# VH-VL binders against Protein ImuA (imuA): the designs that were tried, part 36

Target 1, 244 residues: Protein ImuA (imuA), of Caulobacter vibrioides (b8h429)
Amino acid sequence: MEAGTRTPTPVLSFGEPSIDGCFPGGGLPLGGWHEVTGAGLEDETGAAPAAFVTQLIRGLTDRKGGAVVWVARRADLFAPGLLGLGFPAARLIQVRARDEAETLSLLEDALSTQGVAAAVAEAEAPDLTAGRRLQLACEKRGGFGVVLHRRPYGGRAGGKPRLVSGSASFSRWRIAPAPSGPPPDDIGLGPPRWRVELERCRGGRPGGWILQAQEAGHGPHPFRLVSQLADHDVAAAEAGRRFG
Short names: E, the ipSAE of ESMFold2; O, the ipSAE of OpenDDE; V2, 0.75 times the mean of E and O plus 0.25 times the DockQ between their complexes.

## First folded at step 19 (VH-VL; framework fv_guselkumab)

Design n6 (from u5 with heavy chain Y108P; at its last look DockQ between E and O 0.53; V2 from the best seeds 0.00; counts 0 for: pae E 6.9 > 2)
Fold by ESMFold2, look of step 19:
Structure n6 (fold): chain C 244 residues (1-244), chain A 122 residues (1-122), chain B 111 residues (1-111)
Amino acid sequence: as target 1 above (244 residues)
Amino acid sequence: EVQLVQSGAEVKKPGESLKISCKGSGYSFTRYWIGWVRQMPGKGLEWMGIIYPGDSDTRYSPSFQGQVTISADKSISTAYLQWSSLKASDTAMYYCAREAYDFWQSYPFDSWGQGTLVTVSS
Amino acid sequence: QSVLTQPPSVSGAPGQRVTISCTGSSSNIGSGYDVHWYQQLPGTAPKLLIYGNSNRPSGVPDRFSGSKSGTSASLAITGLQSEDEADYYCQSYDSSLSGYVFGGGTKLTVL
């Protein structure tokens, strides 16, 4: 945006009013970062949250090109899974980090680098200082950032949702697997599904849904809505916001 | 109104130092990358590097890494290109240009300075 | 040679159509990075002509158009006018160089 000219903030929309209506800009801003965590047993491995993030970002790279940087402390994770979900190998840069500080530093560098459309880091929750640095890095290039909350080395993760008052991220999501949909036409398992909760977004409202992966070529949006979760599943976050 | 105003032409001898400037106005100087582009006489455009004045994050073309210094003084909205020891082969026109983006992170150079002619001869 | 390859020159008569090619590789245009085009009139600074492969900034007439396919991009000029005589440069991003790259430039002569 420039002085004297009104330009809409670029967003990644879900194409579904019940989801997009949660965000003040009608979608997830490209110049910001977001948090994704697993629910239940996904705290340790993060397979369902990682697949959800992969599906979300695949739609972005299909439209405009550019690299995706994926930072993890374990090099044995997700390249075959990303390709199995249809993520183009030519656009994936996987980076191994030694520790949490290097993970966040690599994420920050990737988000401030031209030619990087999106960056993901598998990390614990960044503190407020690190989160502000991530936001500034996103703003330098208009990049799309994700912190995927995972514990390295297979130990039990911290498991706690980060408190909304200390977060610099635009949104926070909690993801669990859901039973797969019926296979279209013929052979194999149905498309993957997730129980998806938007726990917090800046200036918006929480929500919850069952989402299914959208096939490539069926439009620009990464998911199809299967059902909307009941309001009581998100009521605790709503009540907390009334005192904020 | 976005403007980039560069310092005037320079005539130098080999071995001398030089620092040329590019002053930005009409926009938030610290929120846009500024690049430097060389054009040797009768030749094409060559990207030299780019700086984000907000925190001085600086990236160089491999051909220019270690050959020049790109810097900025955000208090006076000015970017710089600097040589510690000029060579005759540095004779060229030098442009600064602001990187912009719009939808889907498109990154053109949307505003250019008028150019600074640097002549280096014995 | 330039990372992005352009013909050194093209020519056309007033009113005709010309095209200028920009050929890259898998590390730039082939990776999906945008192509931008600049016009440089004699003795002047470059000016943005086309951005994001095919978008025209305000004030650029419809007779200028851009496209991208595979590892190549193209600038088309229809209804050629004498004022179009200039040098034209394509520009993209190259992941192997971690930076911007320009084509070698194309001199357009209006006959």
Scores: ipSAE 0.086, ipTM 0.659, lowest interface PAE 6.9, mean pLDDT 82
Fold by OpenDDE, look of step 19:
Structure n6 (fold): chain C 244 residues (1-244), chain A 122 residues (1-122), chain B 111 residues (1-111)
Amino acid sequence: as target 1 above (244 residues)
Amino acid sequence: EVQLVQSGAEVKKPGESLKISCKGSGYSFTRYWIGWVRQMPGKGLEWMGIIYPGDSDTRYSPSFQGQVTISADKSISTAYLQWSSLKASDTAMYYCAREAYDFWQSYPFDSWGQGTLVTVSS
Amino acid sequence: QSVLTQPPSVSGAPGQRVTISCTGSSSNIGSGYDVHWYQQLPGTAPKLLIYGNSNRPSGVPDRFSGSKSGTSASLAITGLQSEDEADYYCQSYDSSLSGYVFGGGTKLTVL
């Protein structure tokens, strides 16, 4: 029963070769933590990134039992929205933190706690030390951690986006909302779509896609690939971020 | 082979302090949680708490919080369970056990010590 | 009283099939937490028998099987042997107690 050093780390597959191929293990590795950030105004509101993370975690919880811990300084997580995505709300434990330091501490604690399948924390910018601590916490029980980068109280207008520098995360994602397609049988809005950019992947390569939420029961994967972003579009976005 | 070897039987009086030990071998001691389980005479198993020797992260059962102290010395691959003041009701068999896991499932207590009998009597 | 409920005793003749139930609640088994089973022979430490609801560790015969449904789990023993006479405990995690919980144990007697 001892997890031998020879067993590859399990991964959460997206079910799309173009995405999974960006990861050395063929998917998003477990036993570590990942970073998700919003593009533009989403850095403050965090709505699109939060929805993306929710969908991602749903994919994990479909396969793994246990609680999901969500740590935030503000109690503005839209629970009905999560339910709309098919998230098992009964498994969600929301924890309120007073400040950034407590947020990260609570995340570490959650990742180390028995019965926790995944833990999410809304934080501004964990430093390298915090990142290393998170990784160690993940390794205690093979946990899955997500740091959702958010400035819940706004930043100084014109302040340089804090370069999420030197984190020890396995992957870093940038999430923006994308226009939804028409539902096949309804006049309303279809499932949510995201512009998803994998900015960094340990041992892997970056990529960009338009992804759509996959409804529960319609497949084993939480996302459906709508389109792949051209390499130049991904590069341009990165360049704009560097000089903006 | 994974082995947990516990210290010998103890006979104590009420009010005395006690520290019993559990030594692990055959695996990386700092990478696995070690739990303590109480079994009173003729009764069932009770989880007391658990420690991660790598950083001494310790979690207790609410029923045992403040009643006992769990610790570890990773330099000698040993976990400890201690009482500051024993009661007659502490008379029981105490087991240490290793918690194992994979990324998808938890496998707590895949290896057990032989147990330490603690007898507290006037 | 144990958080997980087991029958205090079960019995069977050699070669028969016996089942041991483990009844929990919405805060433990019903919340999707795994159930594990332990065998404790007289005068010995418990031994892991089933983990993750239905998995057998190395060395455990295939006549032992576990299942989980709803808020309950079950251990089944087929081809009962005299050596199976022991106490059996189910174990899970309870979110309301923030800790591992055991069943009260079941004494299996082979007639």
Scores: ipSAE 0.769, ipTM 0.877, lowest interface PAE 0.7, mean pLDDT 90
ESMFold2 (binder alone), look of step 19: mean pLDDT 92; pTM 0.947

## First folded at step 20 (VH-VL; framework fv_guselkumab)

Design o1 (from u5 with light chain Y100S; at its last look DockQ between E and O 0.01; V2 from the best seeds 0.00; counts 0 for: pae E 12.1 > 2, placed apart)
Fold by ESMFold2, look of step 20:
Structure o1 (fold): chain C 244 residues (1-244), chain A 122 residues (1-122), chain B 111 residues (1-111)
Amino acid sequence: as target 1 above (244 residues)
Amino acid sequence: EVQLVQSGAEVKKPGESLKISCKGSGYSFTRYWIGWVRQMPGKGLEWMGIIYPGDSDTRYSPSFQGQVTISADKSISTAYLQWSSLKASDTAMYYCAREAYDFWQSYYFDSWGQGTLVTVSS
Amino acid sequence: QSVLTQPPSVSGAPGQRVTISCTGSSSNIGSGYDVHWYQQLPGTAPKLLIYGNSNRPSGVPDRFSGSKSGTSASLAITGLQSEDEADYYCQSYDSSLSGSVFGGGTKLTVL
């Protein structure tokens, strides 16, 4: 329970009013946990959700220091993406878990540990009991928790489309890749971009954006806003409508 | 189009057994949960339970646990609701419904059967 | 009493706005589970009206809207029409029951 204190919760802000304004405290609270999933099938989203989370928490550790714990069952695809986004390898603690229960327990332990600024776990679906324990762990040290929803390839539970996930999280996000090619006159790859949807946040409102990675050392925030996804922007693209 | 077609109305006496059916068509039957909902005369909707026909994972409301059996035969895309011994208090309309998914913990019934009226009287 | 509480009835004149409340607890709406709404016309099966708190399926007029706050949800109907006369049910998930729960239903009468 957070009752009985009037001290405001510290937040991780995006530095963009259209994004930060969705949250009651002006950003994602530290001392809470969040859920991130791909907006579509894993084959269609690839590594985009993991890369988004990586970029998000890089901003936290650049300002505050501390370690990041990443708990995974498929860590073999992860390290090159982290290094490519400029995440400092010396702050990353990678942990491989055997199953879902161990994954969530390691996440909880990491969030309870002094010196851990953020912890991420690749999990399928925490239940409400696990979610409550994660929240308590985050509150203990003011840690930033993320459950990255990825289907394990292991066969313990089988393939059912229905999931039960913890609703004790502060926010839920859907992430897909977005086109990021270079300018027409240029040869090469553009910086990574994501279609980012805030599906739900406690006490706030949903939203959608196209975000681009901001290189380490080029600003205080890990993302640059490319565009906001809104009804009037969509209506303008429908050609028959004029503003003014 | 997605359709759920239920078996016809039943008139029974207390103590008799009964099995009513719900046949799904127009979608992948084994990839969606099917729920059963009771509506007693003049009353509201009551969730009885659900089944995932792909593996027969079945979950019951505590009020109905041990009172009915929910099952499915995926080879003929049919779900069932069964009583071993009917009571007069089982008189109600029974609906089957397909559960759809949107996001975390966001499951809702997007298609409903027409209902099966079960009347149990001496 | 039902797990989700709705008023037994509401009424309004044609063209008016009405709201139907759905009040839950910490084991359902209060834990952040979404609320869905169903319309049941007399003598017919229920049909989905609102899902995910506020989303309308294709074919549902925009005069129907839903919202959720805290442990409660609300269905609003503006521009009431005689064909809106029906029973309305909210639905959510309840972790203590490990399943879906419905409200007790609200009979809407258009005067």
Scores: ipSAE 0.006, ipTM 0.461, lowest interface PAE 12.1, mean pLDDT 79
Fold by OpenDDE, look of step 20:
Structure o1 (fold): chain C 244 residues (1-244), chain A 122 residues (1-122), chain B 111 residues (1-111)
Amino acid sequence: as target 1 above (244 residues)
Amino acid sequence: EVQLVQSGAEVKKPGESLKISCKGSGYSFTRYWIGWVRQMPGKGLEWMGIIYPGDSDTRYSPSFQGQVTISADKSISTAYLQWSSLKASDTAMYYCAREAYDFWQSYYFDSWGQGTLVTVSS
Amino acid sequence: QSVLTQPPSVSGAPGQRVTISCTGSSSNIGSGYDVHWYQQLPGTAPKLLIYGNSNRPSGVPDRFSGSKSGTSASLAITGLQSEDEADYYCQSYDSSLSGSVFGGGTKLTVL
């Protein structure tokens, strides 16, 4: 299937070989969609994953013009927090969805819309069909999509949203908060840090890292590598997810 | 080779309906947007709208919203531009064009039809 | 009136260098959307001349070049030839109009 593009598929590079090397193209490919989940309670609050996604998208928007569309059922996106990360809030378009189906539909529409740099949707778990539709939507304009997995309001008591096995997404991430380091020139907490696990990458390999937000203007990449997680830690986490 | 072949020149009267066509070949018709561009006599290019034949997703310029209908039949690799009621002011050359893109907000028209001249006069 | 502003006409003698400007705003070129250029010879359909600010499609001579800065773009033609006499249009995307937009066009006359 030929996409309406004249250029090779570019990638969003992390600027770190240990991360970029996990991807066959040397970074997150554009023209596709990705999944981000929260670890533990972050599946509900989504704060750490949302911040991670924001930072990721900032890396894209620093290089790419256009609007960022954020679709959610909840109106709890903390815009000041995004600004704190250096995200151009003026480019953010927040869209309220009524249910899961509308959320995904709005995401598809956003991805298909000219002038949209990236689109994010907070959803529970898109199935294979939805995933395929998202991919097709991405291919219409060469879009960059992110599905941020969150439990819905009043979520089913005890039901962990099951990530659909065999998703059409290019990558799947699991995000947890990590302790911040000291700021370089001040007293207090430094830039936010995340425990980042790449659980799946199409044609690539998994990995895990502690990443810190790169401040705007301090480099071309959205993250700085703090440390690499041990392979056994990543494997253990995967095993736990399979049997948990 | 990518080709867009448009239907022939039209001479119409005000109030008449019209549907002109643009047939694509040499590429996957369902995978590229097709746009329509108006050029009034002695004037510049005006973007009218665009359609994705794969799913018939259609977008219009605000200036042309409700004034024309853009459609496509992917089974015969053809896009259409139609008017329900023509006006004298619709007299113009109409081009179809294939939209190409890169991933950095670059949307351009890499292939053009030869144009269809529409003349509306009483 | 065109969203992108071009000079109505430019002229040059054979062998000279000419430039055509395309001025936009914060809602189009200034928002990070690329500028593309088209050549329209008399009585013909437009042809893609420059895409992505500065890229030349196959078959376009290297004497054609494009650039973008701020809210403006420019098409430069070096070694002007008689066959370059045509109308030139810039094109971009405008967020306020939610669509592609063209400049008003520039008629290039080769003296």
Scores: ipSAE 0.789, ipTM 0.889, lowest interface PAE 0.8, mean pLDDT 91
ESMFold2 (binder alone), look of step 20: mean pLDDT 92; pTM 0.947

Design o2 (from u5 with heavy chain A100T; at its last look DockQ between E and O 0.42; V2 from the best seeds 0.00; counts 0 for: pae E 6.7 > 2)
Fold by ESMFold2, look of step 20:
Structure o2 (fold): chain C 244 residues (1-244), chain A 122 residues (1-122), chain B 111 residues (1-111)
Amino acid sequence: as target 1 above (244 residues)
Amino acid sequence: EVQLVQSGAEVKKPGESLKISCKGSGYSFTRYWIGWVRQMPGKGLEWMGIIYPGDSDTRYSPSFQGQVTISADKSISTAYLQWSSLKASDTAMYYCARETYDFWQSYYFDSWGQGTLVTVSS
Amino acid sequence: QSVLTQPPSVSGAPGQRVTISCTGSSSNIGSGYDVHWYQQLPGTAPKLLIYGNSNRPSGVPDRFSGSKSGTSASLAITGLQSEDEADYYCQSYDSSLSGYVFGGGTKLTVL
């Protein structure tokens, strides 16, 4: 919107017009932060949202001197699964925080540190003030921030926290696993797939897709588009469950 | 479009204080770091420090820490370099420069002020 | 005693190629930090010439090129012209100093 800026903000693109077209800059800004959550309780405790984030940020490991900082409150970080997706362990810095406030503070500090390409925190939704601080931190160094919404063990009253979004995040995503793609002729399952919903992005529009992990070395983008979800496709799938 | 305009030349005596300025225009002043660089007569460039005007995060070269104060007034898009007590060895040209970054998180100075000559003599 | 070492001067005839070296250490270029180059014409402020080791900003002629290997970087100027007479500085980041460092500068003379 603002006409005074000459230098475009660098973006992480998906390489697919139906996805990139949702964003006013043609991709996810590298000087911004994003929210990712699972679809429902079972999906939030599973590996799918963390694996999606890992795949999303994998290309940022090409940055020289760039580290990825992953902050969580407990020693049950998902590092083994990250390595299983080909994530370079030498660039991963895992940090244990004592509580939610420190988790978000460590995320903010990592994003404002030179040499940190991306930072992920497993946390409940930040409040508005914390979200604005995260945005400032991302802008200072061009970092890529992710808050991965995970429920702490034991939960709040009623057994689970609810997502509360700050207005300062660039985008908010809901992630579920999808049936894997065709296996290779070898034993095992095919490449992982996700049902990916962009619930909201700043200055853009929502969307939904089935995405498959793209192997390293097959172009610059982390995902292959399997199908685009339309409003009627989502409604039809739910209608099928309701009637049959 | 991007401009950094520095305050005019200064002639001072040892022991005096001084504050020189660098006004940014044509861009969002609070979204970019502003660095200060010294060039002594006939010598090379020396990085002194850098400030992020959005929150006043300030970093100094070890050679200049405690020797100068870097500050900014974001309401008037201006960065400052200040001495509390000048020395004859502070005689130099002082540049401000805007830092930017790219996808690879390279940090470099893409726009420079015209320089402020500071002469300290008795 | 600059952290990045450049030759104090280099010279070349018009039309020739010259190379300016920038030698660092394991705490800067050797750790993978990028190198940038600035040109300072006599009596003027520095101007960005090369960033990110080898990228040329708009308006810089393609006879200027940069490279990096190991702990060193190099600026090459081909088709040397009299207006290329200037001082040239490399710049990087140093982790031990937690800050930016410039080379000592190289005076280019076009014979």
Scores: ipSAE 0.060, ipTM 0.630, lowest interface PAE 6.7, mean pLDDT 82
Fold by OpenDDE, look of step 20:
Structure o2 (fold): chain C 244 residues (1-244), chain A 122 residues (1-122), chain B 111 residues (1-111)
Amino acid sequence: as target 1 above (244 residues)
Amino acid sequence: EVQLVQSGAEVKKPGESLKISCKGSGYSFTRYWIGWVRQMPGKGLEWMGIIYPGDSDTRYSPSFQGQVTISADKSISTAYLQWSSLKASDTAMYYCARETYDFWQSYYFDSWGQGTLVTVSS
Amino acid sequence: QSVLTQPPSVSGAPGQRVTISCTGSSSNIGSGYDVHWYQQLPGTAPKLLIYGNSNRPSGVPDRFSGSKSGTSASLAITGLQSEDEADYYCQSYDSSLSGYVFGGGTKLTVL
């Protein structure tokens, strides 16, 4: 990939040095695409990862106009859940794809389209060629793309998404649900929390955290850091995935 | 220095075809969108469409869809705007402009050609 | 005719402050799309004056400033000079039209 003559691509900061420090530019670059996977059963349901991605994208949409394109083969995106996170549902464009190839193609189109703030696609595992195409699409307009890994319908029993080593993605995340804390002034569950693992970052380093959703208007960043995962836990998880 | 140099003024009759050009220099031509903007005499600016020379991805304003063709030859860093059949109402100044974006992907035109005056009259 | 509405003309004396408004709607400025401004001197091509609501490109004097609020934007010129006499256009993006939109333009006359 040739370095463009454009000014450096902006980054989405988490506002937490322990997280931002994992990225060479101090945050997630906007001119690239990222991979998000679910832990365990979340690989199938994708609920926690989808919520995480939604919250991440809200961080962008709070600062810029435009539609969010969500491409999926399944029509099971829980819109009320997105609203609960403060996502402007009116800006969401859901696109139904027939297969994975079309899913990725639609993602590429969305990333190159004016007026799109972010684009998300639910896919099993884009190969290197697809990844490169996504990167090129991002470079056309400095777009922010997310591939949310989900198992297809009737997926192979026990098959983990074939994550291609050396993917053209800038970063890879593994998301699991985490217990919510109590709300500050109410009874019940507080805002959602995630166990967040940054498995890979181009030119950066991995990390792990418990993050909580930051409500709209309560700060400039979409997440609040609850705690940092122990290094040994992150390393162990990586090792387990490598040999699993 | 970024420069967009457009072809010279054109005087045509209704029904004739026309292709005007915009040559970019001083930057990577294939990595920036090039837009076309019409300005009718004494009127305001109208966005017509835009092309990405790297892969010829082209988008049109709904008002100009099917009315003109935008193309590019990246080998000579040139974008084109063409008509198959001109009308008197096509009389206008036409500008090419380079699209760029800032930190939050605010897309704007940072460099403009000098304009090509097209006059269509019987 | 223009999606973004500007006053057709404004005038001011040298040294004065003038403002040019740009009014949009929920499908453009109101949707969070930024507003940019261009200056077009008589007989010349447009030139970028303000980008991203309030940013000045290199070479643009600080007496030019932009702001955005709600569905509207504004260009302010302080210390008006004779060379500021020009047409000014606001520009944004409209989701309903899936395209860039310009204001109708404002002719600024320096008295």
Scores: ipSAE 0.729, ipTM 0.865, lowest interface PAE 0.9, mean pLDDT 90
ESMFold2 (binder alone), look of step 20: mean pLDDT 92; pTM 0.946

